# Ledger of designs, part 13: VHH binders against (2R)-3-sulfolactate dehydrogenase (NADP(+)) (comC)

Target 1, 333 residues: (2R)-3-sulfolactate dehydrogenase (NADP(+)) (comC), of Chromohalobacter israelensis (q1qwn5)
Amino acid sequence: MSRMISLREAETLAVAALEAVGVPRWEAEVTARALIDAERDGLASHGLSRLPFYLAQARSGKVVADAQARVEVAGSVIRVDARHGLAFPAIARGVERAIPLARELGLVAVAIGGSHHFGVAGAPVERLAREGLVAMAFSNAPSAMAPWGGKRPLYGTNPIAFATPRRGTDPLVIDLSLSKVARGKVMLAKKAGEPIPEGWALDIEGRPTTDPDAAIAGSMVPAGDAKGASLALMVELLTAGLTGSHFGFQASSFFEPEGEAPSVGHLMLAFDPAHFSDGYLEHIEALFQAMLEQEGVRLPGTRRHALRRERGESLELPEAVVDELRAYAVSRV
Below, E stands for the ipSAE of ESMFold2; O stands for the ipSAE of OpenDDE; V2 stands for 0.75 times the mean of E and O plus 0.25 times the DockQ between their complexes.

## First folded at step 4 (VHH)

Design a37 (from c29 with Y33D S56E Y58S Y100D; framework vhh_8ghr_2)
Fold by ESMFold2-Fast, scan of step 4:
Structure a37 (fold): chain B 333 residues (1-333), chain A 123 residues (1-123)
Amino acid sequence: as target 1 above (333 residues)
Amino acid sequence: EVQLVESGGGLVQPGGSLRLSCAASGFTISDYDSIGWVRRAPGKGEELVARIYPSEGSTSYADSVKGRFTISADISKNTAYLQMNSLRVEDTAVYYCARDYDFWSGEYAFDYWGQGTLVTVSS
């Protein structure tokens, strides 16, 4: 029982739902657009499935619904205080300031503190890449991974994203979680009553487990083991560390309606390639051509761009999701 | 409630100047991704000529107008401007002020448009 709905209609309903819980219009539009874009790009776990949790946390005050992000510039560093609001408005403010400053200085950092769920980490770096900037993004999150050799989770799965413009075509976009598998896959195995593969997760005693319940109580294994654990620590320090935000073990859940604000951190870097060398766009095509000469090779981001074009201006959503969106849009409290 | 109202169009000779104004009401201009000026001339389709990101004051321009046109915003007046210098016959078009909500994709997708103001460049 699926229903076709236009991107504009879905966005309008999501905006109305966010406004109903006190999110101002621009913040609601930026947030709704991010969720709708995630759905369109085939990244539904960061899409409209997040909306009920955002709404519940806004109602409880865990998310400050009417927070307006504050931006300060200190040399090459753009400091953004999300003020315990939703992350997407703070990201948007930081990106807007980064574009002209990166073109002037050659390299800028956007440091966002007091924030929330970063969403699709590839989205802000793709936005910067469409402006001709090479970009990286990092975020921490509530605890899911333990220090290598440890058993108590302290860090989130701590995504890293990267994008570069390309001449005459879509940006290359890399978007990586640092766990071997998404936690959602363990949750699905639990619901199905099926074991997980060895190597996905550890139990509460730090032992490898194939039991989804033991995995959920324990921790997720880093991609590349000790190497991924070191990357997750690096991301934790670059995000929560540099912004004075909550580390993963201090951050409350993105899914529980009540409690303290998560108050996580993000870092974005924007590079103007013209400040580093001449002919960057032409030069990098030599690498991409060499890669694509091999049958079966795809550039990172290709699936996302293909789905976006295939879906055009419409989404296929379950009728229950459309009905829920309409119910939220008219609900006050 | 949400409105964009353009003014300042008219007839001007080649090489002349005009300043277009875009008064916003029902929303705060500095809260949005960008305000753009889009022109439509017979047989040419739509062209985004200038964009301003009001929170930073950053600007972008089409190659056809770069160096001749300047976009600005007065946050206290909730108004955007397009200063058009060294006007050419090919600049003849209806100029629309528009609010851009399509932040994440980087492509213009305007949800609110003004009525348009006609600029005619002739000798």
Scores: ipSAE 0.000, ipTM 0.272, lowest interface PAE 11.2, mean pLDDT 86

Design a38 (from c29 with Y33S Y58E Y108K; framework vhh_8ghr_2; at its last look DockQ between E and O 0.48; V2 from the best seeds 0.00; counts 0 for: pae E 6.4 > 2)
Fold by OpenDDE, look of step 5:
Structure a38 (fold): chain B 333 residues (1-333), chain A 123 residues (1-123)
Amino acid sequence: as target 1 above (333 residues)
Amino acid sequence: EVQLVESGGGLVQPGGSLRLSCAASGFTISDYSSIGWVRRAPGKGEELVARIYPSSGETSYADSVKGRFTISADISKNTAYLQMNSLRVEDTAVYYCARYYDFWSGEKAFDYWGQGTLVTVSS
């Protein structure tokens, strides 16, 4: 069963729930808005349905509820320690610092350590793009994929995101998981008692499987096979490696209430095109026009942007999620 | 709890000066994209007068006040200010302090406002 809820009510409820478990107001607001924006963009898998997990982890101490991310700047590197708190406040602090620094230096990196679920990877790069910057974002996650040729998962789906400003319109936003499919789709198949298509997953022996249970116990197939596996490795090193955070096989689940902090890493790069060449927007627009001349071609991010605008001021959420959030809000834990 | 409290308003003659203060509590101003002063004149809509971006110190002004008003922020005091010089009768309004947040959505929104302080410019 689903329920319609206004954006304002959703935000109020989410913030209240987060505060109830000890999350400071700003951190709660940032987190709530991140999840709500995911909903607005049609990315429900990264939306408010995730909040109950965060809340449970805050209650257990797996997430440090009152953590305040610390930012340190040295040269072109912005180091952010998320302090085992929620990821979104840390991301926000890093990105906001990156905006003026990128304009000054031309290129900066935001390196976030000791963090949590990254959410929508396209969100922070879109923010940077709306400030006129070209941006990339990387995150590692609890293990879901095995190295190519292997069978034991070692790193997560490790998303790569990219965004660039466009002249007079919304930014181009690329947001890619490095798995062929989302693990959530396998879960849905399991729930439905249906097999999954071939090529989605490997069993615990590293063999292709169409059995959802075997898939869940095994690993997700990388996008582009060996190439995707290599890219996932790159992301692992750029994030957990550079920040000294947990690799995927060391990170606890984002969705289990108990255990040690996941303590994963993020990396974002911000480029000021003005430092690279003149007439950047005009130049890239020529490419986009050439692309769009071809029938059937859409620019990345177009659908998401459209959905956000079309959904208006209301969300459709599972009733169970709303009820759970209310329960937290009232409990004042 | 998030709170913005304006002070410093009053009655002044044309050509006079006032300094408004906005004390923030329940959040840190430097954590947000910007702090702004919005004014509402009698019978008129809201006008964004000035904005400061705490992370960079960058400021922006409405054309109507450019060169006369200066917005600033003291991070250590978690307070924003609006220095208003060369005041004009048309500057008469209730002035509100508001925090601006647009990190994720990219939407331009002031989500919290103070109670406002009245500025009256009259001869």
Scores: ipSAE 0.030, ipTM 0.474, lowest interface PAE 3.1, mean pLDDT 91
Fold by ESMFold2, look of step 5:
Structure a38 (fold): chain B 333 residues (1-333), chain A 123 residues (1-123)
Amino acid sequence: as target 1 above (333 residues)
Amino acid sequence: EVQLVESGGGLVQPGGSLRLSCAASGFTISDYSSIGWVRRAPGKGEELVARIYPSSGETSYADSVKGRFTISADISKNTAYLQMNSLRVEDTAVYYCARYYDFWSGEKAFDYWGQGTLVTVSS
C-alpha cells in the first residue's frame, strides 16, 4: 500500500501535477517543497496527501492556480495579498523580503491575507531561524473551536509557531495547535468504533463527550481550556483581523473543491536578535542547559530534526496518493 | 531537464581577472532557489566560494575570496556570473555552478551541478 520514492521523484511528480492544473513552475516548485518537507518531518497529514485537495480546488477555481501574490512594504510591515492562490508562494514571497528587512530594521511583520492552508507553521519560522532570525508565525483556519462558554465553532485550531537560532546546532522550533488534540484522532476513533477520551471534544450542546460522532458534530476543546480559547481569539485577530481576511467561521473548507475561497490570514514576525542585545545565542543556552539537566526534558523540535536524518533522501507514500498525482500530471487540462 | 552550463574559464596570470558564466535551463533562477559557485582544487575538498539569491540579490562569500570575487545574476538571461579579480595561484581549481536545494525548513543542499570550468592561475 506504500511506496518508497526519492525526494527528487516526489518533487518532479508534484510539480508536474501542479503545472497540469495551471500553477506556474515557480509556485509549483515552492508548494511541492513545502509538502515534501512536511513528509520529511513525519507530518504526513500536512504532506503530499494534501496535494490532491489543492489540485481539485485549482481545477474548480476555488484556488486561483496562477495567482501572483502582491507584496507591499510599509515601513516594517510587509503586506502580502495571496489573491486566493496557494499559501506557500505567498509565504515564500513574504519570507524572501522579510530576511533582509529584519536584518536592516531589527524587526518586521509579514501579514498575508486572502490565503489558503498555511501548512506546517513550524517550517517558515525554522526557515527564518536558519537565517539567524527569531520568528513567530500565526494562522487562522476554518472553524473548529467555540468561544469559551459557547458551543458554536468560530475559531480554527489556529497554530502558534516559534523558532530561534542556536549556535552550532539546529534551531529550537515550537509548533502548537490550539486544540487539545488533533481532529484526526477523533476521526480515527470513529473508524475504529471506539470512544474518545473525555476532555477532547464537546457535543453540539457544548457538553463533554466521549462519542466520536458527537464530537465531529460539535467542537474541539481548546488546549489550556479558557486560556487556549483566548489565544485562539488572539490568533484570529492577529491574522484574519489584521489582514481583512475571513475569520474561521467565515472561511470555507480547505478540503472541498466547491464554494468560495477560504481567504484566511497569516502573520509572521521576524526579529534580528543582534539589534536587541549582544550575545543572544550564548545567553539562551543557559536556559536550555538548565532545562536539559532535568531528566526527561527534551527541547522542542528535536524529534523533527532526528526524523529528517533517519529518512534521508527518500519518502514512504501511500500508493493511492502517488497514483492520483500521476493521474493529474498526465491530464494536461 | 534542469541544466547548469558554466563557461569563461581559462589560463590567466596572477593578478588577472576572469568572468565565469552559469547559464540555467529547465528552471527560473529567480525562484526560491539560490545559485552558488563551488571550487575544487586538485587533491583538495570542495569550497563554496560565492552564493546569490537571484530574486533578492542577497549574496555571501567565502573569506578566501571576499573583496576579490563578485557574484551576480541576470534574471532576464537566466544566468549567474562570477567576476574573479586579483586572481592568485591558490585560486586554481575547477569551478562548478550549483543550485542549492532550499528545503522549506531552510536547510540547504546542492541538488544540481554543472560540469565545471577550469581556471588556471600561473605565471
Scores: ipSAE 0.018, ipTM 0.491, lowest interface PAE 6.4, mean pLDDT 88
Fold by ESMFold2-Fast, scan of step 4:
Structure a38 (fold): chain B 333 residues (1-333), chain A 123 residues (1-123)
Amino acid sequence: as target 1 above (333 residues)
Amino acid sequence: EVQLVESGGGLVQPGGSLRLSCAASGFTISDYSSIGWVRRAPGKGEELVARIYPSSGETSYADSVKGRFTISADISKNTAYLQMNSLRVEDTAVYYCARYYDFWSGEKAFDYWGQGTLVTVSS
């Protein structure tokens, strides 16, 4: 049911499919690479399985296929308007501007509005870390979580990501959604006809539920309960709030082909450690060494880096995904 | 078969110029690839000094060579170039042409390498 495909073959197919719906070459390449990297990282739910939804939204005009991100710099703030296009080109333009400016100023913010699905939040911060910068990223998303004590979803699962360079090795990468469990675990329980544990989700009346159907219709519980709910609110304000973008309850679905643009927001922070202290890379290794002295401890991001090396140049993709992308690619002709 | 062949290396005095060429065969340089120049000096690690994405014309440079080196590509000749100006003794290295892939995360993977060309900057 699965096909083995090389990274370059997957990119060629994804780019052809994106171009078929009007996405220009560079934007298509950037988007394809982001989704392929998600597959390499073992995060298939953020990978090429997302592409058919992006393609359908581009075809309908919900995503502005030919959008060119607009970049404006105001001091330490790089403002990016994604113009209701795909998020990845806007992220790339912001990162490109952030690197030299962070080295000059010591700290910059990239504020991206009018955007779309952020993808794997750890990837853009890893990119900044590979340039020697400490980085954080935040994104909001269509509603999935309710205010603590409430029952109507207003916020997305609102990811937070962090990365730091390390001397002579891969960056440390932290990449978290703020729901207690991934929604995919609820969907697996539904398919198996099994209940979910108490505390994972609320029904539409705001009551704890063990019924997967009621959970999917209701809301996801935040990681750390009230603490995670406060973090989700902070992310909502740092992203949609600061960029003037749609809050989760105003944003349309990333999975529906028709409708208004989601118009969500993102924030990235890049720190040049050389502006804060001397010897940052050497200093942080003392902490990592102390952590790794304990058996069973792994640094965040270690599994992701290991999977990339193990998979090399090959991806295993569902045949249905490959077939759907080919159908889009040949529709151009 | 895929090959990258470098040429144009040699001995040059400080302040001089050289142009390196990288001829590709077995693939088209505009096919979703980046071409980079990587150097290795005796006893040192590898440094990516310049990169071009021929399909878009996008380029990047290491801080050590910015303003002095220029990378370019001629798609019709299937060849990439590195123009090296204001050469310094510390630019002495073996220069490799490589096809590489930039992942979204910023990780780089090189899948084809040339055999290298020696550049010596000495008086």
Scores: ipSAE 0.468, ipTM 0.823, lowest interface PAE 1.2, mean pLDDT 89
ESMFold2 (binder alone), look of step 5: mean pLDDT 79; pTM 0.788

Design a39 (from c29 with Y100D D102L F103E; framework vhh_8ghr_2)
Fold by ESMFold2-Fast, scan of step 4:
Structure a39 (fold): chain B 333 residues (1-333), chain A 123 residues (1-123)
Amino acid sequence: as target 1 above (333 residues)
Amino acid sequence: EVQLVESGGGLVQPGGSLRLSCAASGFTISDYYSIGWVRRAPGKGEELVARIYPSSGYTSYADSVKGRFTISADISKNTAYLQMNSLRVEDTAVYYCARDYLEWSGEYAFDYWGQGTLVTVSS
């Protein structure tokens, strides 16, 4: 069963649940809004259904609930230490420092270490795009994919995101997982007791499998095979590598309540197009017009923008999620 | 205690100007926040008129006021301003100062609001 809840009620509930486990007000609000925005964009797997896992990890100390991210600027590089807290506050602090610095220098990097689940990778780049900046984001995650030709997973599905402002309309947003299919599809097949298609995953011995259980124990196949595997390695090095954070095989689960902090890494790049050329917004519309002249073409991000407007000021959430968040919110009393 | 207090509203003739002030207390405006001016006219929806990120100096404006209104901030006074020039009858509204942290999605993005100040443009 699902339940309709207003955005204000959802945010109030999520913030109360986060505060109940020791997350300070600002960090709680930033986290709640990120998860609610994921719900609004039709990305429920990164939305409020994640919050119970974050709350359990904060309660156990796996997430440092009261962590305040530390920011240090070295030239064009903004270094953010998330201090084993939630990722969203660290991302927010990095974005705030990136906006003025990118306008000053023309481009800037935000390197976030000691972090947690990045959430919707498209969200922070869309935020930068609404400030007039072209942006890219990268994150690693606990192991899910093996090196091409290998069988032991070492990297996460390692998303790449990109956004650009557009003249008079919503930003173009690209948000790509590097696995051939989302892990959630394998989990759905497992719950349904159904096989997965060949080519989605490998078992623990590195053999193609159609068994969801074997797939979950093994590894996900990269998009574009060897090409996607090389991109996943690139993301791993740009994120965990540059920040000194845990590689996927060193990172603990985002879903298990206890253990060492995941300590993953993120990288964001922000470009001020005015530093590169005149008339960027007008210039890119020539490409978009040429694309849209072809029947069936749509620009990346149009679906999420449409879903956000369609859903307006309310969300449909599973009753179990709402009930669990309510239980957390009142448990401090 | 976080508070935002507006001042500077009033009656002005078309083509005139007003400067609104928003004094913040209980927090420092340069700490990761944006400050926005939101207006609401009778029978109309809410409109975000202007926003500033005091830490960076970045500003943004609604198309309806672009070129006529200027938002600014004085970090030492912990105060944001909205300079309104070439005022029109359609600018008549209650103007609210609001604090926003890293959210751009509209009304629910703002976590603290002032009481509002009335601006009436008529002769």
Scores: ipSAE 0.000, ipTM 0.147, lowest interface PAE 17.1, mean pLDDT 85

Design a40 (from c29 with Y100D D102Y F103E Y108S; framework vhh_8ghr_2)
Fold by ESMFold2-Fast, scan of step 4:
Structure a40 (fold): chain B 333 residues (1-333), chain A 123 residues (1-123)
Amino acid sequence: as target 1 above (333 residues)
Amino acid sequence: EVQLVESGGGLVQPGGSLRLSCAASGFTISDYYSIGWVRRAPGKGEELVARIYPSSGYTSYADSVKGRFTISADISKNTAYLQMNSLRVEDTAVYYCARDYYEWSGESAFDYWGQGTLVTVSS
């Protein structure tokens, strides 16, 4: 059922599979490591199980396998054109330009257009936080949620992520899907032939449903109802809107091998706290101490950091995933 | 084949200076990789002392060496350097040049290492 594999072996295999479909070495390494990091953090739905879909889309041309992201800086805005390639290389290039510019200017925005699946939204903001920057990230995605009061899905579950550095310890990381539950849980219930709990999704007529097929045809319920719906709309405008990318209802599936590029958008904000006040790291510890004095309170990101340390240098992957990646790695394009 | 080759180590007196070089082959350092210098003293774990992102020019340093060490890179020579000033006995270690591909977790994930160069600070 499952196979133990070292991080080095997993990366070598993933890179080989990506190179086999025409992804250049650096872009392949960036993508492989993002997916492996998701596995290490216990977020397998955003990990290597995604790779076969990326590979199929690269082979069909839906993902431009050899795309090199284009970066243009205008003041505090770093514009990244992913050029219908994979998102991870575009995100990495944007982050690397953001770090020195945020230190110089105090605040920068990374606007990424023409992109693909953002992956774990908490990952790029944690990266920025480990460089001493407070960060936020936003992404849109193919349609999954309807406007509040509506029935037709127009925007994705549209994640929001946030991270802040902390002195001498792991960053605080917040990673929020704006649906009440992740859409992937409905897909898992469908695969298992099981009903979903009431309150997760609406059918095509806007009625609550426990049927995963009706849910997939309909829409996901936003977290906090109208409040979450408004946040999802804000994310849609900050991402697809600001970058001129496809809105959720214009974006193609991340899972279907053929068709037009999804062409979704992302936004990241990086703040250098030293530009805003003195003693930020010391100051925020007062809040964290007050929180942790209450029994049962845990800081966001704690489980992610613990799972990463627990998993160390190896991964447990489904045998089917390993076999499929190996098949790609030995194929000729 | 990706390789990193260090040079410039040796014996130096406390307060002295030393310059380490790291020549990269099989990849281009300006392709958004970071290059780090990691030291390992006998009986101790690894310590990342300095890092550079040659494509952006961004640098970072461990508090233990900040103000004393300077990391730099020459993209045209595909080489990174570590200038070590005001050396102390506690800086004695094997110094490794390592390539760090960008990792979302932000933890050091060096995928290729040089052979190491010994730096001994002794009176």
Scores: ipSAE 0.000, ipTM 0.303, lowest interface PAE 12.2, mean pLDDT 86

Design a41 (framework vhh_8ghr_2)
Fold by ESMFold2-Fast, scan of step 4:
Structure a41 (fold): chain B 333 residues (1-333), chain A 122 residues (1-122)
Amino acid sequence: as target 1 above (333 residues)
Amino acid sequence: EVQLVESGGGLVQPGGSLRLSCAASGFTISDYYSIGWVRRAPGKGEELVARIYPSSGYTSYADSVKGRFTISADISKNTAYLQMNSLRVEDTAVYYCARYYDFWSGEYFDYWGQGTLVTVSS
């Protein structure tokens, strides 16, 4: 069963639950807002359903609940140490420093290490795009994909996100997982007792499988096969590699309550288009107009922006999630 | 219909104080949105001077006003306030009350008041 809840009530519950496990007020608010925004955008798998896992890991010490991200600027590189806390406060600190520096220098990188689940990769790049900056984001994650030709997963599905401002309308937002299909679809097929299509996943021996259980035990097939595998490797090196963080095979699960910190890495790039050319916003509309002249074409991010407007100030959440958050919130002294 | 109406601006001498009010209608300030005060001086860009999340009580301030300005909200009156102390000539600007969309996906203004002029002069 699901329950209707106001955005205000959802934020109040999420913040109270996070504070109950030792997360300070600002970090709790940033985290709650990230998860609520995912719900508003129709991306429930990255929303408040994640919060119970974060809370359990904070309670066990796997997430350092009271971690405050450390920020150091070296030229065009903003180095953020998340200190094994939640990712969202570290991302917010990096973005806040990136905006004025990108406007000054034309291009900056935000390198975040010692971090956690990046959430919706499109969200921080959209944030930068609303400030007039072209942005890219990359993250690694616990292992889900094997090297092309291999059978043991070493790196995550490793998202890539991109956003650009547009004159007089919402930013274009691209948000890609590098697996052919989201792992959640395999899990849904398992729950339904149905096979998966051939080409989605490999079993533990590296053989194609249509069995959801064998797929979950094995690895996800990259989008574009060998090409996607190379992109996933590139993302692994740009994130965990550049930040000195754990590679996917060294990172613990985002879903297990105990153990060592995942300690994953993220990279964001912010470009001020005014430093590259005059009239960027007008120039890119020529491409978008040519695309939209073809019937059936839509720009990336359009559905996300529409859902956010349509949902207004209420969310429909699973009753179990609301009840679990309330149980955490009332444990606060 | 969403409206933000500012009041409390005027002429004040350096070192003086003013309290700006922002009355909201068409939504509740204890809802999901943050409320900010943004100023614009002639020849300068837009500056966010203070922000509050009324639902949590979280506040933030620009470095230029820290220790001098205080933002607050009265949920029962559906009104946000900016208490400005130790005013300086450089604080002269039009002050706008604005509603922020979402904190995480983008901190941008979806609704603005019409502004109130603050002049700090001897």
Scores: ipSAE 0.013, ipTM 0.270, lowest interface PAE 8.5, mean pLDDT 87

Design a42 (framework vhh_8ghr_2)
Fold by ESMFold2-Fast, scan of step 4:
Structure a42 (fold): chain B 333 residues (1-333), chain A 121 residues (1-121)
Amino acid sequence: as target 1 above (333 residues)
Amino acid sequence: EVQLVESGGGLVQPGGSLRLSCAASGFTISDYYSIGWVRRAPGKGEELVARIYPSSGYTSYADSVKGRFTISADISKNTAYLQMNSLRVEDTAVYYCARYDFWSGEYFDYWGQGTLVTVSS
């Protein structure tokens, strides 16, 4: 069963639940809004359904609920230590410092370590694009994919995101998972007692499988096979490697309430196009116009922007999620 | 307390111009907020017609107003503006100034009371 609630009610509930487990007000608000944004964009798997897992991990100490991200600037590199707290406050601190520095220097990197679930990878790059910056983002995650030719998972599905501003319209946003299909689809097939298509996953011995149980015990197939595997490795090195964070095989689950902190890494790059050339916004429209002249072509991000406008001020959420958040949303001692 | 106060609405003939102002108090508009103008015409849904990120100067517009409306901000006055040119009867609506949280992009955390713009003879 689902229930309709307003965006304001959803945020109030999410913030109250986060504060109840020790997350300070600003960090709670930033986290709540990131999850609500995911719901508005039609990305419910990265939305408020994630919050009960964050709350359980904060209660156990796996997530340091009251962590204050630390920021240090070294030239063009903004180093952010999330301190085993939630990722969204650390991302926000990094973006906050990146905007003026990118305008000054032309290019800045935000390197975030000791972090958690990155959420919708397209979200922080869209924020940077709305500030007039071209942006890329990368994150690693707990292990789900094996090295090409291997059978034991070492890397997460390691998203890559990109956004560019456009004058007079919404930013273009690209948001890519590097697995051929989301791991959640395998979990759904398992629940339904249905096989998965060949090519989605490998079993524990590295062989293709259509059995969801064997797939869950094994690894996810990269998008584009060896090419996607190489991209996942590159993302692993750019994120966990550059920040000194846990590689996928060292990181604990985002879904288990207890254990050591996941301590994953993120990298964002922000480019001020004015430092690279004159007339960037006008120039890129020539490419977009050429693309859109072909029937069936749609620019990346168009569906997300349309869904946000269509949904207005309300969300449809599972009753179980609402009930669990209400159970957390009690007065702090 | 956070407040957004609109002004500049009124009656104007087709082809005319109006400038709407949105005075912000209780916060600074350059502090990672975006400011948008949302209109609602009788019998129609809400439409975001223009938005600005005052910290960057980045602006965007709905296709229905592109080329006719210009959004701007004066950080020193903590005020956003909507310059409306070549007004049409279909631009008749209540215009709201809204603050968007930087992180949510389009999540409205504060709204003004609205100002009526009527385009008719």
Scores: ipSAE 0.000, ipTM 0.187, lowest interface PAE 14.1, mean pLDDT 86

